VH-VL binders against p38822r5to271. Designs and how they scored, part 6

Target 1, 267 residues: p38822r5to271
Amino acid sequence: LSIGNEIKDSFKETHKWVQNNLKWLKDIEQFYRERAKLEKDYSERLSRLSAEYFNKKSSTSVPISVGDTPTTTPGSIEAAGVVAWNEILSQTDMISKDHDQLSTDFENHVANQLSGLFTKLDMTLSKINGFNNDMVNKKDNIYHELEKAKKDYDEACSTMEMARNRYTKASNDRNKKKLDEKEMEMNKCKNEYLIKINQANRTKDKYYFQDVPEVLDLLQDVNEAKTLFLNDLWLKAASVENDLGANVSKRLQAANSVVKQNKPSLN

## First folded at step 20 (VH-VL)

Design D1
Fold by OpenDDE, fold request of step 21:
Structure D1 (fold): chain C 267 residues (1-267), chain A 127 residues (1-127), chain B 107 residues (1-107)
Amino acid sequence: as target 1 above (267 residues)
Amino acid sequence: QVQLVQSGAEVKKPGASVKVSCKASGYTFTYYAMNWVRQAPGQGLEWMGWINTHTGYPTYADDFKGRVTMTTDTSTSTAYMELRSLRSDDTAVYYCARDSWFGGYSKTPNYHGMDVWGQGTLVTVSS
Amino acid sequence: EIVMTQSPATLSVSPGERATLSCKASQSVSSNVVWYQQKPGQAPRLLIYGASTRATGIPARFSGSGSGTEFTLTISSLQSEDFAVYYCQQYNYWPYTFGQGTKLEIK
């Protein structure tokens, strides 16, 4: 019984441990949702900022060169500066969109997947727990049947002994018949009791030496699955953020290209 | 026999809410998640979400977040789906569908499907 | 979300003939694809899961294949009861998404 209790406790503890690990997925999910919110907020603010400055009227008047051989004028140089600035703002706006994409990516490719993963594994965990309960119930039922069989046998023994005593006191055909009947009943109950003992022993052995270890193994599998899929999602999260970095770099390069064309002198 | 029986057809006005029920029988209700899928007339299938029938934890499709609520009653083995702020384009047959884990356990966590479906509930949204 | 694209939209085949239905995913979904059959006025019926495993009670004439982005449902010899709409669905990513369906009709 002590060993059985320890095994039962092991399941409970392991189940709780796995359950807590799964709950951790929710925390991680929330983290990425919060990051998504930050990215969204940043995106929106940056977009508004870029738009604001883009809409600012330039006080710079740019003369137009007319002719077959247009010449760069000082005004043209200033215009080049304005062009460069516009490009910077444009690329800034694009960067804001890139952050918006990251926000979306965190939501769709990380947080939502974590949510789904949690639900999936939680469902599996629930099933495992259910299976364990079924096994426990089965075992308990067999033991209850055993106890019943034992009681029946004990009662049959008692009644048989009473019949025997009657026959001993008064040896006649009636009492003999009764004794024989009660003996038969006793033997019937004995056989049933023996069957239940064997069944109970088999059930107990199966439960403790096969079923429980298997269930524990299933719990471990859930935890391993959690780790495996979580790792993938962490890698995905890093990937989408790296993509942002790459995009930002590209945007800045584009802007820099235009800036480099903003020459300080006429050419 | 394993079966899902859904509530009857509903007619609603725009802006109203509808709650569809799905009664499960023939199996342990809490062993399987319940999906909700809808199908507009003459259109394809659209996944709305699913719920852990044991814990009550739902996962919704983004298109329905904020507008849908999935719940369960384990005592009656019934799943519920409430859709709020109904629009004309919400007119559809709504299905509950059991999510079956094929292979039984976490060793095959990706092998599953909707193996048992309700008969569907027609929800008509019209002014 | 993952886009599942089925082709053709309609497939006309004679009874006894072979039917091949295609489903393409916008990105790899491993083997996490299921196929459903739906007859008019009825709920969908699960045919294949894990891209290639027949559900319980599904006739052997139904088979699924594919991995990654390309999947195929094959009916080796069409029977009269097989004319229906078929949907593929991925469950590799959330949310679950369905193809638009292929209508299999009698030629």
Scores: ipSAE 0.164, ipTM 0.643, lowest interface PAE 2.7, mean pLDDT 89
Fold by ESMFold2, fold request of step 21:
Structure D1 (fold): chain C 267 residues (1-267), chain A 127 residues (1-127), chain B 107 residues (1-107)
Amino acid sequence: as target 1 above (267 residues)
Amino acid sequence: QVQLVQSGAEVKKPGASVKVSCKASGYTFTYYAMNWVRQAPGQGLEWMGWINTHTGYPTYADDFKGRVTMTTDTSTSTAYMELRSLRSDDTAVYYCARDSWFGGYSKTPNYHGMDVWGQGTLVTVSS
Amino acid sequence: EIVMTQSPATLSVSPGERATLSCKASQSVSSNVVWYQQKPGQAPRLLIYGASTRATGIPARFSGSGSGTEFTLTISSLQSEDFAVYYCQQYNYWPYTFGQGTKLEIK
């Protein structure tokens, strides 16, 4: 069994899994940006509707200046029913602003934070991938040098055995000198090969027992961070929408209070 | 020596575009995101966006979306920022700055700021 | 966006004395604040990150403190090279935002 091949496949598959989880953040971000656009459009259309019906009243009666205070009401020269209607229009305009706030909150507190989460974790994932590539390249280079040292040693062994055979067949000083030279070269190549074996074994141990587990831990940390922050952002999204509901309820209570003062005439 | 070297000053007319380069050296370019930050004369710093130098994926500040394009060339370790439809109020010094972000919480390293800055590129937009 | 508000806009202090610069966030940014120094005609220089951790090579006379919404940069025993503009930046929320700066000048 090759631990190296299983670990290579584990990094590749884990990296892809994390990458897919990060890409999903972009879909979630887009959903909340689209929600924000819907709320903004609704807010603007509701504000225009309120203004249109306010101006209809103004064009048929005493001019009224509606300032930047949403609670401003017409003067007391208007009938009680008109007072109630003006309050309904005013509260409708305030509700339009509540939806504008929700649009802003979805953008700033949810969508932008999802964009930031993706952006930062995507960079972290890129750096982890770069670190893994560096570790693999260093390991591969050391193994390549080991293979070259083995080839050099095998060749030196072959040339030494050729020289040994010649000396055995014709035992003269020239053949002995040649054998001694080739034996010295073979021993030099043997020592280099043994050095490369030791280096490769230390590199193998570091890679499989230190580097790979560390990289996989870093990938797990990215996914854990993604999950924790995404959950917080979903809760924030719910919170800002709940705030809208509370504000709208407050507006309707104010409108109802004024409507209840518009009682049928007793006279 | 870790450094960022930017392209020289530019003079542009309103409506034109400008492309500022930022060449990195002394570190692995694709390990760090690149920020772009500008500073109008006598004003503070304004973040324009960030690019993931490994993937080439940019993220822009809202005020610049639609007008800015950030790119990289990993073979030359160079980041680029192009700003289009220039206005006179785009007159500023434009900086590239290496981002030190790596992790997301306590089990991973924290952020150490924008730790390396380019020298800045003055862009003047004048009628 | 998170607004970072620095005060005062300008601080006049004599060499050898202590300067205290303030930075306030519009909402809690935990301890995720960076301080930069910028001298005239130069790029910003990283001083402090994590609200209180000195960057490599920054003299001990620079110190940072604070959490949540209020942060302080303190420079003890001011030297002539310390007179510059100082910026805070938050990195708790996206996007990054900078304060408007505090100019530290010789009294």
Scores: ipSAE 0.646, ipTM 0.852, lowest interface PAE 1.6, mean pLDDT 87
Fold by OpenDDE, look of step 20:
Structure D1 (fold): chain C 267 residues (1-267), chain A 127 residues (1-127), chain B 107 residues (1-107)
Amino acid sequence: as target 1 above (267 residues)
Amino acid sequence: QVQLVQSGAEVKKPGASVKVSCKASGYTFTYYAMNWVRQAPGQGLEWMGWINTHTGYPTYADDFKGRVTMTTDTSTSTAYMELRSLRSDDTAVYYCARDSWFGGYSKTPNYHGMDVWGQGTLVTVSS
Amino acid sequence: EIVMTQSPATLSVSPGERATLSCKASQSVSSNVVWYQQKPGQAPRLLIYGASTRATGIPARFSGSGSGTEFTLTISSLQSEDFAVYYCQQYNYWPYTFGQGTKLEIK
């Protein structure tokens, strides 16, 4: 009886542990969703900033000579500076888009996948729990039947004893017949009780030595799977962020190439 | 026999809501997730989401988030899908489908597939 | 989301002949691909799961193959009842996505 409770507790605890680990996936999911939001916000703000300064630039003139309406001459030092600035702003705008892409990547390639992973494993966990319930129910049913059989046997014994006492007090054919009938019934109940004992023992053995270990193994396997898939998603998260880095680097290189052409002198 | 029986056809106006039921029989309801898939006339299949029939946790496709609610009643082995703020492009046959998913094991293959389908429910959205 | 592209859109084949349907994923989906058959006015029917495993009750003439991004459904000898629309679906990435379908019609 005590062993049974311990095993049941073991499953419950292990199940709860796995369940908590799956819940952890939701926390991780939320983390990346929050990151996505940050990237989106940054993207939007950066885009606005770039646009603002583009507009500002367009409203300003770079004087190259004395006059009421200074103009910028293409190829001049001043013009080169303006060109460089335009490129920087343009690349900044592109960088804003890159951050927007990262936001999308975090949502689609990480957060959504975590959500999916949770759902899949949660369903598997539910199935495992169902299997456990079925096993427990089967065991409980046979024990209930055993208890019933025991009660029946006890009652039959009591009845037989009463009949015996009656026969002892009055030894006649009627009382003898009754005693024989009750003895037969008692033996029938005894046999049934013995059958139920055997069935209960078999069921118990199967439950504790085969079913429970199997279910625990399944729980462990779910946890291992969680770890493997989670690792993959973490790697993916890193990958998409590295892509951002690469893109940003590319944009900056492009800008730098133009800046390098902005010579301090014409020669 | 294993089967899913859905509620009858619905005609709704734009902006209204529709709730489709899917009654399961012939198997343990809580052992299988329930999917919802729709198909517009003459179009392909579109996955809407699924629900864990044991825990009641749904997961929706992004296109339906905010407009769809999936629920289950374990006592009646029935799944429900409610779609709100209906528009004309929501006109479709809606299917419930049992998912045979059993996976998440490191050493075993993952198996997927909607192996049992309801007969479908036509939802028409018209002014 | 993962895009599943089926080809051809329509396949005309004679009864008794072999039919080969293609499904391509926009990125690797391992072996988490399912094939469905749908006849007019009916719900889809599961044919293949795990890219290559026949569902219960599915005739041996149906077979699935492939992994990663390329998947194929093959019907070795077409029967009259096989003319329908076939869909592939991936379960590797969320959300699950269907191909646009291939209509198999009588030549």
Scores: ipSAE 0.564, ipTM 0.816, lowest interface PAE 0.9, mean pLDDT 91

Design D1
Fold by OpenDDE, fold request of step 21:
Structure D1 (fold): chain C 267 residues (1-267), chain A 127 residues (1-127), chain B 107 residues (1-107)
Amino acid sequence: as target 1 above (267 residues)
Amino acid sequence: QVQLVQSGAEVKKPGASVKVSCKASGYTFTYYAMNWVRQAPGQGLEWMGWINTHTGYPTYADDFKGRVTMTTDTSTSTAYMELRSLRSDDTAVYYCARDSWFGGYSKTPNYHGMDVWGQGTLVTVSS
Amino acid sequence: EIVMTQSPATLSVSPGERATLSCKASQSVSSNVVWYQQKPGQAPRLLIYGASTRATGIPARFSGSGSGTEFTLTISSLQSEDFAVYYCQQYNYWPYTFGQGTKLEIK
């Protein structure tokens, strides 16, 4: 039946579509892993930079003074400008750590979760596919049995007809008995064939009107779940990045507070 | 009877590799993901990763990424875990465990656990 | 990763008495917690999934409760075969993580 093939095709196409959508999760995962790497690299480089300039300042022999007070000698009061610079460098270092945290957050709260999501949904998809295959196989087996029953019936009919012809040509007790036997066998095969027809029809109806729609719904559920969880992870990704922004802002505010104390008259 | 049967104990040198097998029986192998969990002597359980037994797609814990390979042979219903560059701290009992999903709908809460475990494979790494 | 903390490390209880084991998650894991029992020289056995559902074949004396960050495994009347190490595990977040275990020993 042509209708059956169309439904099967629908499952295959839908399955493939869902599968492709799940593969998309892997791409998204990689994106966030790469972002994590960038953040890590930036963190490390920024940290090194801040350390470099901090050390440079400490080793600088150039006199920086506030009035007549040396600022580069141990125990001396540092110039307000130097204090401000130290704070800026310190906060820069902290910002580097914030980027490191973002890197970690991208890995742990986004990328790893995407990986897990993919695996879970992929496994679910595999199960659905397996169930579908089992149903298909069951149906196919019934149809094979039907075909066999039909063949047996056809053969029994042919044999019966041969016996009938023999009886017609030679009407004797032996030929009559044989005909009766073959007729009985034919009827047995007929009955079996009818049973198989009924079974096949029931199985077919169940498959197309109940089972297939059910598995399609399951596929839809997987796709919807993918979307829901993905949305959550996107929101999480944005959240952790916003946290970075907030932290950066906080650090800069702290630095600015010190800078504002760096009065021109003190330098 | 649903069961997982693992390969026998292994003794390896540092730097070597070990491959543990896990043969499944009594159920459809490809319907359940396979987990690998290890347990160092006197210690707790550590999850290493899992594999889709149908597609063969593995997912590893970060601590083992790059050093572990999980594979399956569907024809024999067997899962494999290979751990490379072995160290002394890799000495442990390694378990395969079937991941059982309860429920069929992804949009609803799905609960699962490792409901079937292998008997474990002791891997000893010693110089 | 999510840290699962079990308490106490060791619990001594007499046969026939009630045992209560605690598992705390570092953050909410909804109800996606399982409990395992492990006897010496044996593989872990699944007891509870979904925080409160008994696995197949698990006696009724075992029960799980909790949601979010606090979870409890209760054995209503301890049998001799119940003395073992119990582990909780979360599967809400990747990767799966286990508690350090609670050893239930005979008092």
Scores: ipSAE 0.320, ipTM 0.704, lowest interface PAE 1.8, mean pLDDT 89
Fold by ESMFold2, fold request of step 21:
Structure D1 (fold): chain C 267 residues (1-267), chain A 127 residues (1-127), chain B 107 residues (1-107)
Amino acid sequence: as target 1 above (267 residues)
Amino acid sequence: QVQLVQSGAEVKKPGASVKVSCKASGYTFTYYAMNWVRQAPGQGLEWMGWINTHTGYPTYADDFKGRVTMTTDTSTSTAYMELRSLRSDDTAVYYCARDSWFGGYSKTPNYHGMDVWGQGTLVTVSS
Amino acid sequence: EIVMTQSPATLSVSPGERATLSCKASQSVSSNVVWYQQKPGQAPRLLIYGASTRATGIPARFSGSGSGTEFTLTISSLQSEDFAVYYCQQYNYWPYTFGQGTKLEIK
């Protein structure tokens, strides 16, 4: 029926809309995988930079031999400055590790969980599609049986009318028996047709008032579950980045403590 | 009645590939995802990945990404797993397993279980 | 990925006695745990899903419990066919992960 086609189009469009909403999860996953790659690359480069500058040291102390008591210039305030610089480099290396942790956290706690969410909900949508197909097929089978019963009844009516016309023209015993036989056949087909009408009406009521609302509610429920879980993952993403900020602040405060101990020389 | 029948044992050299088939019967193939799980001799179970048999979309475990391809043929109700660049530590029994996943709804509990398993396919990687 | 740690690695018990198998997750997996039984030379068999629900055809002597990080499988009166390897598996986080197994053997 034409009503059935309109509802099939509505399910198809709604299912596609939900599926497209799920596909957005793949874009968000990719974003966090790219964030993880950026943080990893930054971590590695920052670690190498710190290591490079640990290797860059100068001696300002040179032994001078002029007699029995050689003199050197150790640079005592410069030595305290070297201690502060080495602490800055050490804390910078620790910050590089903080960024490595953020990379790992984005990948494991955000991107991988988005992948799993898509994977599971993609299967759930496939199951909902299967359920919809099953209930549509059951309804269509009942309507096909109704169509067949209607055709059988229409043919029996036509055959009976031909037998009635023959009996009207020649009212003999043979024509009467044939009319009676065709009337009985027509009544049998009529009863079967009425049975199929009742079956089809019951099926229509179940389909429109139970099955269709149920499948649409399932689609809406999937979309709501997706939204709730996505929100939780966004909050987790913010949490792991906040942890980075707290760790970086801790590293810088440690470095500042050492720097503040590096007093200018008044000599 | 519900069953998964896998292809036979294979012997491969390192660097080769293997493709294991898993034919489903007794149920609607596209209604259930298919897992692939392997078990090295004397070892535990290792999840390799999952394929949505309706959409054909696979999801792989990290240890197998880049080396594994999972596909389906819905006309024959058959799932496939291909493992490339074989190493000796890929020697294992490879299982397909139907996933009974039911979930992803905000108001109902999630359920999962690998409720039907294939008989396993021994893949031996040896020089 | 979530590590599922089973203990003990091997459990030796006599028929008719009670066996308790433990599974610990590295972080909370809610009640999203499955138990499998694997006899020698066979594929695994689903026993318990949702931490505590018996699969179809599983005898009542098998029961599961736990939530969060700690889970147990209990076999209340061991029969000879129960001597096998048992695996737990979590499905709360992606990817799925299995425990390393507990071998239940006859004393």
Scores: ipSAE 0.706, ipTM 0.885, lowest interface PAE 1.1, mean pLDDT 88
Fold by ESMFold2, fold request of step 21:
Structure D1 (fold): chain C 267 residues (1-267), chain A 127 residues (1-127), chain B 107 residues (1-107)
Amino acid sequence: as target 1 above (267 residues)
Amino acid sequence: QVQLVQSGAEVKKPGASVKVSCKASGYTFTYYAMNWVRQAPGQGLEWMGWINTHTGYPTYADDFKGRVTMTTDTSTSTAYMELRSLRSDDTAVYYCARDSWFGGYSKTPNYHGMDVWGQGTLVTVSS
Amino acid sequence: EIVMTQSPATLSVSPGERATLSCKASQSVSSNVVWYQQKPGQAPRLLIYGASTRATGIPARFSGSGSGTEFTLTISSLQSEDFAVYYCQQYNYWPYTFGQGTKLEIK
């Protein structure tokens, strides 16, 4: 029963499955690179918005002159409200930098590491495939040499049988010498065939009981590594986004503290 | 006897391209990734990228993306690195180096470094 | 990416003495550091991998140590052939990065 062919097909199918799962890492990498680009764009646009509104304020304190003394000074009218607005703009600019950091963190700690994971495991899988090809080729070569040795032995048996028939029909010294010669050649071919049988049995045992389990264990190691690292990288992605959330919360708390100082009687 | 033998020195004008070859012998070419590393005169080592010699899939360092192409010819056990749009600051010695990476765990990787290096190829770009 | 900073830039030591070369990573790289030696006009040569394991054919006078962010290459009894430039490389994070090198000179 062709156990060898079923093992060869099993490796090929398992290898393809692992390879496809590794290729999925490229999709996940691209997602985080696109997330990083979105965060970078948002950061730049938010920073420009804050700067634009910060630069508008310089004309709001035009004094009104009515009599012998000015009725207002610029600082008295703009106190708490302008201070609160400037703090909101300042904290908004700091939030823009928080998003720039998230962009950098997604690229460096997530996307680049997914690229490395794929790159290293893909090479590992390629080497495992090479090992499998070597062991299959070695086995196939030994079986080919066994079949050649069997063919040589079968031919030597046929040749010896012909020489035996000739000696039986005409029992002379020439026909006896030919029979002896062909019998010796047949025995040599028999010994070569027996040697190849032993080699093939040894190779079969190594292939099925050592090589195949070893290569399948290596495929399992690749799949386990993929899972462990991918989970770790997803947790890192969540961690860097949580850090953004914590920083944004701190920015808003700082702005709120200043806003709470903005009394209605001062506006 | 494991060896990497690179193509000879090149002199190029700015804007041209160069293709450096790296022929492997003494080992199975497709079992090891191939790095390309350059070294400007009097400077340190700079990793340019890696190619999976079995699949032909390259991974480039960011500074070289868009200008570099790494390929292999498995029938001759040869890796190639082509650098385009050459500038005077691309003047350097370019090395191929066999990578020993096997496995996937960062805590337990079986990695013995870049264990075999080519002799280097000097590329000079006139300014 | 991970920055590997080597110190000193140049180390002057007499033959027969001990040299200590330092390599600092910008964040933990576990024990995933390689050391290379490069003599003038030659390609780099692998010395140490895994921070502390000597490559095949490397003399026992070379030793590596460290984990996390701090790594050391020690040459316990300098020979004339040891005067060269030494590079560290991390392989914990992608991409690989090299230190800028330490030149070891005769004092």
Scores: ipSAE 0.689, ipTM 0.875, lowest interface PAE 1.3, mean pLDDT 87

